# Miniprotein binders against a7ua95r516to809, part 22

Target 1, 294 residues: a7ua95r516to809
Amino acid sequence: ASLSLLSISDLVPDLQFIFFWMSNAIEILYFIQQKSPAYMQTIELMDDKAGSKESLLSATISANEEAMTILEEVIMYTFQQCVYYITKTLYVVLPGLLDCNPFGTEPSSEQCRRAAGVCVCAVCVMPEAVRRVVSVFQTTSDLLQQYQVHSEIQSQMFAYLFFFTNVSLFNQLIDKGPARGWFQRSRVLQIQASVKILLDWAKGAGHNHLAQKFFAKFCSTVTILASPPQQLSQMSWKALCAEHPSLKPVQLHRILTQYQLMAELGPLPIWQPSSEDEAYIYRTVDLLESFENH

## First folded at step 12 (miniprotein)

Design yf1
Fold by OpenDDE base, fold request of step 15:
Structure yf1 (fold): chain B 294 residues (1-294), chain A 99 residues (1-99)
Amino acid sequence: as target 1 above (294 residues)
Amino acid sequence: DTSEELRKRILKLIIEALRLFAEALRLAREGNPEEALELLARAAELMTEAADIARELGDPYLIEFAELLLESVARMIERLARRLGDEEAARRAEELLKE
């Protein structure tokens, strides 16, 4: 099947299987972590018969360490598998977010499966392109809850998914934005509104801090592009750097250059990079974000 | 002391079962779910033995550990067996969860 047809719903059975394996491994790991110290103390209090106590203690320590190592590997493997499948579905639906018009009357075709009938939940009233993205995150959240996955693992999962989403959206916007008209103010405002819906969902799901952290670069880009020319043209390079610290100099320079072209602004001396940043604006290797830096 | 040697044996059985559990996951993900099911079944046998020995010793930690791992393995067997359409294996796993 072409990647274009991959739905999160199609992956749910496989994801459920992986999450179930993960959950069982976490439960066993947690048991060892919670109960093994007391057991070792119990061994230490046993009557020493010819050094057998020390041998048992050593064997117990070694077995616990090995068990924990095996379980951690299982948890890591299952985590990576989940991320792999979920990010594949995100890869398919994320481009639609940039093309979305959230102000249009697009009928939401797929209703929330939770309600018998017309669901008017926040997800069901979303534009279809936004809803598809949110559905991936919501499905992930539902699976994590269903299998009672530890909060730390849940946070790590969402951190990575938000990271991936930010990198994907940022890179697409920087690379394809000019050609696709995503730098046009009207389109930028649509993107901004769509991202706001996603961020509001993340806030409602208890992931506000993570969302703010990991979407910072994309949000900064969209904020700059959404700014009126009259306002943005009054901001110096240094002021923009200070307001948008998540952007590298090369990224900010690219955004401003494309903004100038879009807004038909002549060269603005106020946007000229500082002498300190001048060497960095030519580092094109740093222009796009890497998926490997997480 | 025979009791200490038995405890060490239980620990070895637990580690072996965990290795089988981990390998079963890999096999299942690589498209060999039948072989995965066999490894899980072997892990369940090991944990049944371990739990029996632990009960005889009256060691609460080893009992709980062996039983927890047995339950986890049995749950995995049930799920995997149902996915494969092996209702007999699924039923056997359900029986292990009732003990």
Scores: ipSAE 0.818, ipTM 0.952, lowest interface PAE 0.5, mean pLDDT 91
Fold by OpenDDE base, look of step 14:
Structure yf1 (fold): chain B 294 residues (1-294), chain A 99 residues (1-99)
Amino acid sequence: as target 1 above (294 residues)
Amino acid sequence: DTSEELRKRILKLIIEALRLFAEALRLAREGNPEEALELLARAAELMTEAADIARELGDPYLIEFAELLLESVARMIERLARRLGDEEAARRAEELLKE
């Protein structure tokens, strides 16, 4: 019940607190990494009075290692907490993306209207369902920038968020798609357009490579489903495997089977799995993506 | 050498302050922000002492380390204290950031 009302805006105060703690820990860790080697060299150059130098060096090494360990734990903990909260918000808004009609004249959200000028920004023209998803990512980006989080940590966070998004959307599409009519060409085209808006945002935010990598499976699925029957029926199993390497054989087989049913196509020998893949198409455990394998 | 022992003491103070900093995070996340604030205040005391000793020794690395950690802790105190409505603690933290 309470999760359905949770917006990213409601979590901003808590996220800000966590990001602030993380950024402080990163700053201190960076200081140790950058300055400790020179300090140890300074100790090594000190006059050796009765082994005092070696004792100080040993104590310094030990203290630096312990300090770095503590800080790394803080960074890891805060990172996990951020991801946990952000993914909860994504979990709530992502289903709306699959049901979104981006070609519909849905009224632009009231929030941008309060600024006296017609904001023609790309976000203001987004369908509400897409805007909600983008808002989660944008808020995350803004927080990371606000607290000057290291670029590597930013990349790791977006990698995970895109991974989570892909897994969530893919699993929902595969599992619920047939029943919800998401395999219908008109609906697939809507989904494709919605995902394109999200990918365009990711490109504009500087995360194009990550988005292309981590959305590959979902995008491949949508691309296959969006293909006209006349075109797709001419593609062999081997060609489809080569064009969509992100899909496991069992996943591709499921997609093609559902496509065949939806398009009322007879059996297509050209889509028969190779002898090498035949054993893998029955591995139903590999059909849905796991959230644990990241 | 008294200077070596003092440097080792500073390092111990830094490590203890970092432990308090980490524990304060845990407490704050578990819903004990008042206790977290107490630990951060203790960490600030330790870093004030560490910075003073480091300045007396004239050790640039230990000065910078203690002052950086003190600043970080003071910023956390200010933020947490404001969230709790403890204006006195927030003011004290602001004073630490001006030194």
Scores: ipSAE 0.819, ipTM 0.953, lowest interface PAE 0.5, mean pLDDT 91
Fold by ESMFold2, last read:
Structure yf1 (fold): chain B 294 residues (1-294), chain A 99 residues (1-99)
Amino acid sequence: as target 1 above (294 residues)
Amino acid sequence: DTSEELRKRILKLIIEALRLFAEALRLAREGNPEEALELLARAAELMTEAADIARELGDPYLIEFAELLLESVARMIERLARRLGDEEAARRAEELLKE
């Protein structure tokens, strides 16, 4: 019933079922792609009437095209089903990244310590909130490898999962940040450290380029907020837009407003929006990101 | 002509079985796993027929295509039947995989 009850471990049997169906469809698709050209050449070499060979060749081409279309639809459907359920678990665990302290000890680290030197996994030393997110990504990666999903589909899946992570974290920070104190400098530095752990996981998993691309908006936000006032106050609105192209004018304006409040800075003329951007900084419809597209 | 017609028949059986395979997936995911199992059983019947015809023709491509799809369908039948507790359907699927 509750989103807090959806965990990746609860979904593994369903995900295994869906990936198993996907892997079977991929196997058949690969067979057609690899074997059909030679078969059509065999038909062309048959000693038969020209009309008979043309008719069988045409039927074979049509059947292969229809078969590949059906299989591609199965692969897309299973992909969408996996992404849907995996992102539901991400939605539940991602907010914890904004509240956790990656610099301190948590109760889970005590369990790893009592293993008396036999536990050397890096996951055990992560903050629990970060570990929950990493567990979703790692479980997804393990399932994709277990079912031999080819690397292009794996990349597409992680592109979407990183997109979803970026949208969820950004929207939570913008929407709840003032009330939760997430714009305080010590909290921003903690958030930055937690995100670095995720980026390090993505780099080690071979997805560094995807993470750099799809986390850009949230990372830009945290980079601005983590900047010392002496450094940030020297950057004009134009320079900030150029350094952070992933941020819309309304988003940058909101981030700078929160920064001014946290740093106890008055309005800075150098942060005045360009005349082109001035009309857009008040468009609240553009403030939050959509989960529907990337 | 007869050989050509049989090859076209095999291709039609393969496409019909693929459509049943895809529809069974949607039914299973939409909460109708018993209907999904029925469609997969029908697909297995079609692929058994297709494989028999292909073996009579000695067409290696059509034999491999039909047998691969039959194996895929049988694996899905076994997995789905076990989730439903239908041990008879699961055993029948295992027998197909041994052939």
Scores: ipSAE 0.774, ipTM 0.948, lowest interface PAE 0.5, mean pLDDT 85
Fold by ESMFold2, last read:
Structure yf1 (fold): chain B 294 residues (1-294), chain A 99 residues (1-99)
Amino acid sequence: as target 1 above (294 residues)
Amino acid sequence: DTSEELRKRILKLIIEALRLFAEALRLAREGNPEEALELLARAAELMTEAADIARELGDPYLIEFAELLLESVARMIERLARRLGDEEAARRAEELLKE
């Protein structure tokens, strides 16, 4: 309730310094990687007295290895610092996605509240909870572009942010969903609509392939839960595994169990695991995802 | 010989400057930006020496290495010094970048 003061915009000055250090370290690292092999060949061709050339070559190899180690540690530290601060912001705003109603009147939209004489508020608009998450992603994208961070590092950053988002949402849904009523049909449809808004942002921002890859587990979960009972009850365990390869057997089994409770269905023989999966559906150690699987 | 010993000295100066670069980052992130600026200034001094020796030797690789690191450190000094209001350090960093 009192965490609304933690916003990504408050972190921008610190993130600007961190990205600057990262960019400089990357430039020096790539110089060493690109140029040192040819330099060592030059040393090997040098005319010298016995022992001098070999001593310089050894010193050069040792120095380059130490320099690359220092620079790799700086890049790792700066990347981790960025991710740490950005994900702290995400951690605060992500739970709201599971509780918001994208189909109702959006309370954060002042135009809907000020449309006197015209009934405009009956249409779906971006909920405030979704806008808070989008703001974190958009601000991150803007900073990466501002500092001209190499596109490969930008992709790694968003890969991790989407991974973090997927793990956070999936774990909260699985862990808290029964007590919070998040498996009920109306709630699942609202969650599905909210996720679609995030995926549309990612597509428009040029991150479609990353979002498809790293949101796959949460999206599969919501897709299954949103399926009508008549349609889902016709899909075998094998078919569900093939359609949703991102889900581990224990995860699929738990999702189907919650679906049965929500839809008031008894056990379905068609959902019994294949013989090769039977050993894995009770591995509760594999149920929740680790934030270290990136 | 003397030329090879000078090349080894340049490499030692580069590594020490990189250690200072990395430690300055940690100091700045831990709330010690004035001390971070002192370490960056020391790194710039080391890299100025390294670049001078490398130019005397005419070693293109060591020249480029030393100049790249000096430029990187000078840019960091300028940004940090201006945030701290240390205009003398910022002007010194800008002078290094002209070189």
Scores: ipSAE 0.752, ipTM 0.948, lowest interface PAE 0.5, mean pLDDT 85

Design yf1
Fold by ESMFold2, look of step 14:
Structure yf1 (fold): chain B 294 residues (1-294), chain A 99 residues (1-99)
Amino acid sequence: as target 1 above (294 residues)
Amino acid sequence: DTSEELRKRILKLIIEALRLFAEALRLAREGNPEEALELLARAAELMTEAADIARELGDPYLIEFAELLLESVARMIERLARRLGDEEAARRAEELLKE
């Protein structure tokens, strides 16, 4: 097995092997789930001694339960293996989203640059940092479809990948944003544009609901930071909490503090936390998200 | 009766083959692909026996179960054997799939 950490394309042979094993296990599990009930009815109709027929029925039930358990464990193991390798690739490429300028005029790759004078495609105009993340998601989607992985498992995998992406981007923005200048107005608008490209991919890939659910915290953060001052200054703390329920009080407080600094706004009474939330705005243990809260 | 005992034997062969299938996966992922191939070959042998018995009984559920698992195992053998350069094992797996 290859343990390469370079890129998703380097991992494709290993991922193909793992998905192939998973797809075989899924097919057998589906067979048992679909055919076993009818088979047990045919056992009841067999012309045998009563005690012998009941022994076969019991053995069939026990075997089917054990078979399904083994197959479910194989599917879970292969799922975990895929997630492990895919998220290692995501971990490397995600930070670039916060530094990229999606408004650049140059194509994102040499191949696309050579073709730009003749034609332009969505992949060619995508900023390189966004393209690297989309490439991981698209390759994953292609493999899942190639091996006919059940739609429920596909959804679970993208739910985890979007969760991982959200935690990684949010934590880096909150933790490194002041030092990196990521709260500067021009940078926030660049981040917003990059995230929009990523969300558009998710919508086109049929994952809009999952992306809306699992990117909520990061998207809320960027939405607040990108809001014009005349709009945001009219929204109370209570209104912001209601509009952005994914943000904990300490997180919202930190985001508004950074917004005030960059917009050169003094403290606003309308942004004072509610008395119920004031106890929580200094809980530093709640500021960053865990990769294990999924 | 002997027909019901044969059906129970088929079920036991299927479960043993599934255990080998799962363990072969772990071995292949843990850097022991040659041992994984050996376990898959054993699983294929069990499923060939199970399919033969199921066909003699004319039990369509057990025939389909055994043949599906045999096909899955054979495809795994073919793919793993080719990655290892074991052309003999790959050709044997191809023969199983043609049936």
Scores: ipSAE 0.780, ipTM 0.948, lowest interface PAE 0.5, mean pLDDT 85
Fold by OpenDDE base, last read:
Structure yf1 (fold): chain B 294 residues (1-294), chain A 99 residues (1-99)
Amino acid sequence: as target 1 above (294 residues)
Amino acid sequence: DTSEELRKRILKLIIEALRLFAEALRLAREGNPEEALELLARAAELMTEAADIARELGDPYLIEFAELLLESVARMIERLARRLGDEEAARRAEELLKE
């Protein structure tokens, strides 16, 4: 089956199974963590009959540690599997976000199944490309809630998904943006609006801080590219570095160079990298983000 | 067997059941759901035994632990069995959840 047709809906049955396994493992782990200390205390208070107490205590400690280790491995494995499937789906739908025109009258084809009529909910009014991305995140959220997954694990999952999304979008924009015309101001404004819809969803879902943190590079890039030439040409390299600390010098230099070409600006001495950054602007290995650094 | 020996036995059964539970997940994900179901069924047997011994001892922690794991395993069996179309296994798992 072509990866291009993979919907999050197609993965829901498998994800549900994995989440169910994860949830059961978490419940058992939580039980051990909450109840085992009191049980060990009860053993410590037992009458010592020829070292049987110490032997039981040792066996209990060892069993609890082993049980927790097994359960933690199950939780980690299931977490990784969930992330793998969800990110695979994101990989398919994320490119559409960069090509999306949120200002266009694209007919929202999929009526929200919840309403007998035209649903005007925030999701239904989204451009199709944005809705597909949001649907992945919403489905993930719904599954996490359905299986009552601990809030910390939920946060870790969304942190990774936002990280992955940012890396994917950033790398695509930097690498393919010039060739695809995504650096054109009109296209940048479309991208900015699409990302805003996604961020607004994340805010509504309670993930505002995570979204702001992990989308910082992509948002900074889009913000710079969306800036009017008159405004951006007045900003020094140092000021841009300070305003966009998530961008490496090589990344900022690349963005500004492409902006200069797109806007047909002459050489701007004010954008000249500092002597300290001059060595780093040529580190092309640092231009694209890595998926491994999370 | 002393009460301490019985408690140690229950703990061993719990650990074995957890190993089976973890291995069942691996097998299910590797495309061997039938084998996974067999391991879960074995885990349920172990937890039934563990729960019975724990009840006889009157050890609340071990009772709750064995029963919780039994419930978890039974829920997994029910779900996996239904997915495989094994209605008999699913029914047996439902019966374990009612006890």
Scores: ipSAE 0.819, ipTM 0.952, lowest interface PAE 0.5, mean pLDDT 91
Fold by OpenDDE base, fold request of step 15:
Structure yf1 (fold): chain B 294 residues (1-294), chain A 99 residues (1-99)
Amino acid sequence: as target 1 above (294 residues)
Amino acid sequence: DTSEELRKRILKLIIEALRLFAEALRLAREGNPEEALELLARAAELMTEAADIARELGDPYLIEFAELLLESVARMIERLARRLGDEEAARRAEELLKE
């Protein structure tokens, strides 16, 4: 099957199996964490010969540690598998977000399954490309809730997915943006609007802080590119660095250079990197984000 | 003390069942779900034995632990067996969940 045809819905059965395994492992781990301390105290209070209690206590400690280790490995493995499948679907749908025109009148073809009629819910009124991305996150949320996965694991899952999304979108924008015209003001405004819809969804889903944190780099890039030339040309390198701390010097320099070319601006001395940053603006290895840094 | 040795035995059974549980996941993900089902069935046997010994001892923690793991394993068997079309294995797992 072409990667282009793989939807999150096609992976739901496999994801459900993995989430079920994960949730069972979490439940058992939680049991050990909650109940083992009291059990160890009970062993200490047993009316047995001192040497026998110590042996049982030692055996219990060792068994609990081994059990927790096995369960943590299962949880980690299942988590990684979930992330792998979900990110695979994101990889397919994320490019569409950059090409999306959210101001277009294209009716959403997918009706909300909950509505007998035309659903006007926030998801149904989304542009198709945005809705596809949101659908991946919503499906993930629904699965996590269905299997009552601990809130910390849910937060970690969304943190990683937002991280992945940010890295993917940022790298695509930096690498392909100039060639695809994504640095043109009109296109940037479309991207900005599309990302806002996604962020608004994340806020509504209770993930506002995570979304703001992990999308910071992409949002900063879009914000700079969306800025009018008259405004941006008045901002110094230092001011831009301070306003957009998520951007590395090489990234900011690349963005400004491409902006300058697109806007047909002459050299702007005010955008000259500081002496401290001058060495870093040539570190092209740091230009694109790594997926391994999370 | 025979009771302490029995508790240690229960703990060993629990650890072995957890190893089987973890290995079953690997096998299922690697495309060997039938072998995974066999390991889970073995884990269920171990936990049944463990629970029985724990009940005889009257150890609430070990009873709850063995029963919780048995339930988890049985749920996994049911789900995997149904996916494989093994109705007999699924039924046996359902029976374990009713006890």
Scores: ipSAE 0.818, ipTM 0.952, lowest interface PAE 0.5, mean pLDDT 91
Fold by OpenDDE base, fold request of step 15:
Structure yf1 (fold): chain B 294 residues (1-294), chain A 99 residues (1-99)
Amino acid sequence: as target 1 above (294 residues)
Amino acid sequence: DTSEELRKRILKLIIEALRLFAEALRLAREGNPEEALELLARAAELMTEAADIARELGDPYLIEFAELLLESVARMIERLARRLGDEEAARRAEELLKE
């Protein structure tokens, strides 16, 4: 199937299988972690008949360590597989978020999986492009809940997915934004509204802190671009750096330069980088985010 | 002590079953689900033996461990067998879950 047609729904059967395997491995690991210390204490309290106790204790320790290692490898492998498949679906749907007009009245074509008929849930009232992105995250959340995956693993998964989403959206906006007109204020406002819907979902799902942390760079970029020229032209380079600490100097400089061009603003001395940052604004290698930095 | 040696044997069986469980996952993901099912079936046999020995010893931890792993393996067999259309294997796994 063309990557362009891959939906999260198509992957659900495979994801369910992987999550089921993960869940079973976590359950066994948890059992060992919770019960093995008491068992070892029980062995320690046994009568020492000819060194048999020490041998059994050593064998038990070794077996528990090996068991935990095997299970951790299974959990890590299944985690990686889940993330791999989920990020593939995100890769397909994320570009639609940047082109989305959330103020348009297009009815959602797909019914909520949870309700027969017209659903008025927060997801069903979303613009289609936003709903597709949220659906990936919601499906992930539902699977994690269905298989009762430990909260730490859930948090790690969402952290990575938000990281991936931020990097993908940021890089697309910086690289393709000028050519696609995404730097136009009207388009930026649409993007800002779409991202707000996603952040509101993340908040409702209990991932507010993670979302705020990992979307900071993209949100900062969108916030700057959404700012009216009258307001932004009054902000110094130093003030913008302080307000948007998630942006590297090269990134901020690129955003401001493109904003200036788009808004047909003359040279703004107030946006001139500090002498300290001047060396960094030319580090084009730092312009785009890496997927490997997580 | 015969009881110590039996406990060590149970632990060895558990480790071997876990290795089979992990390898079965790899095989299933690599497109060899039938072979994965065979490994899981072998793991279930090992855990049945382990649980029996543990019950005879009256060791609560080893009983619980072997039974938990048996249940986990049986659940995986049931799911994988159904996916493959092997209803007989699925039924056998369901029977293991009722014990």
Scores: ipSAE 0.819, ipTM 0.952, lowest interface PAE 0.5, mean pLDDT 91

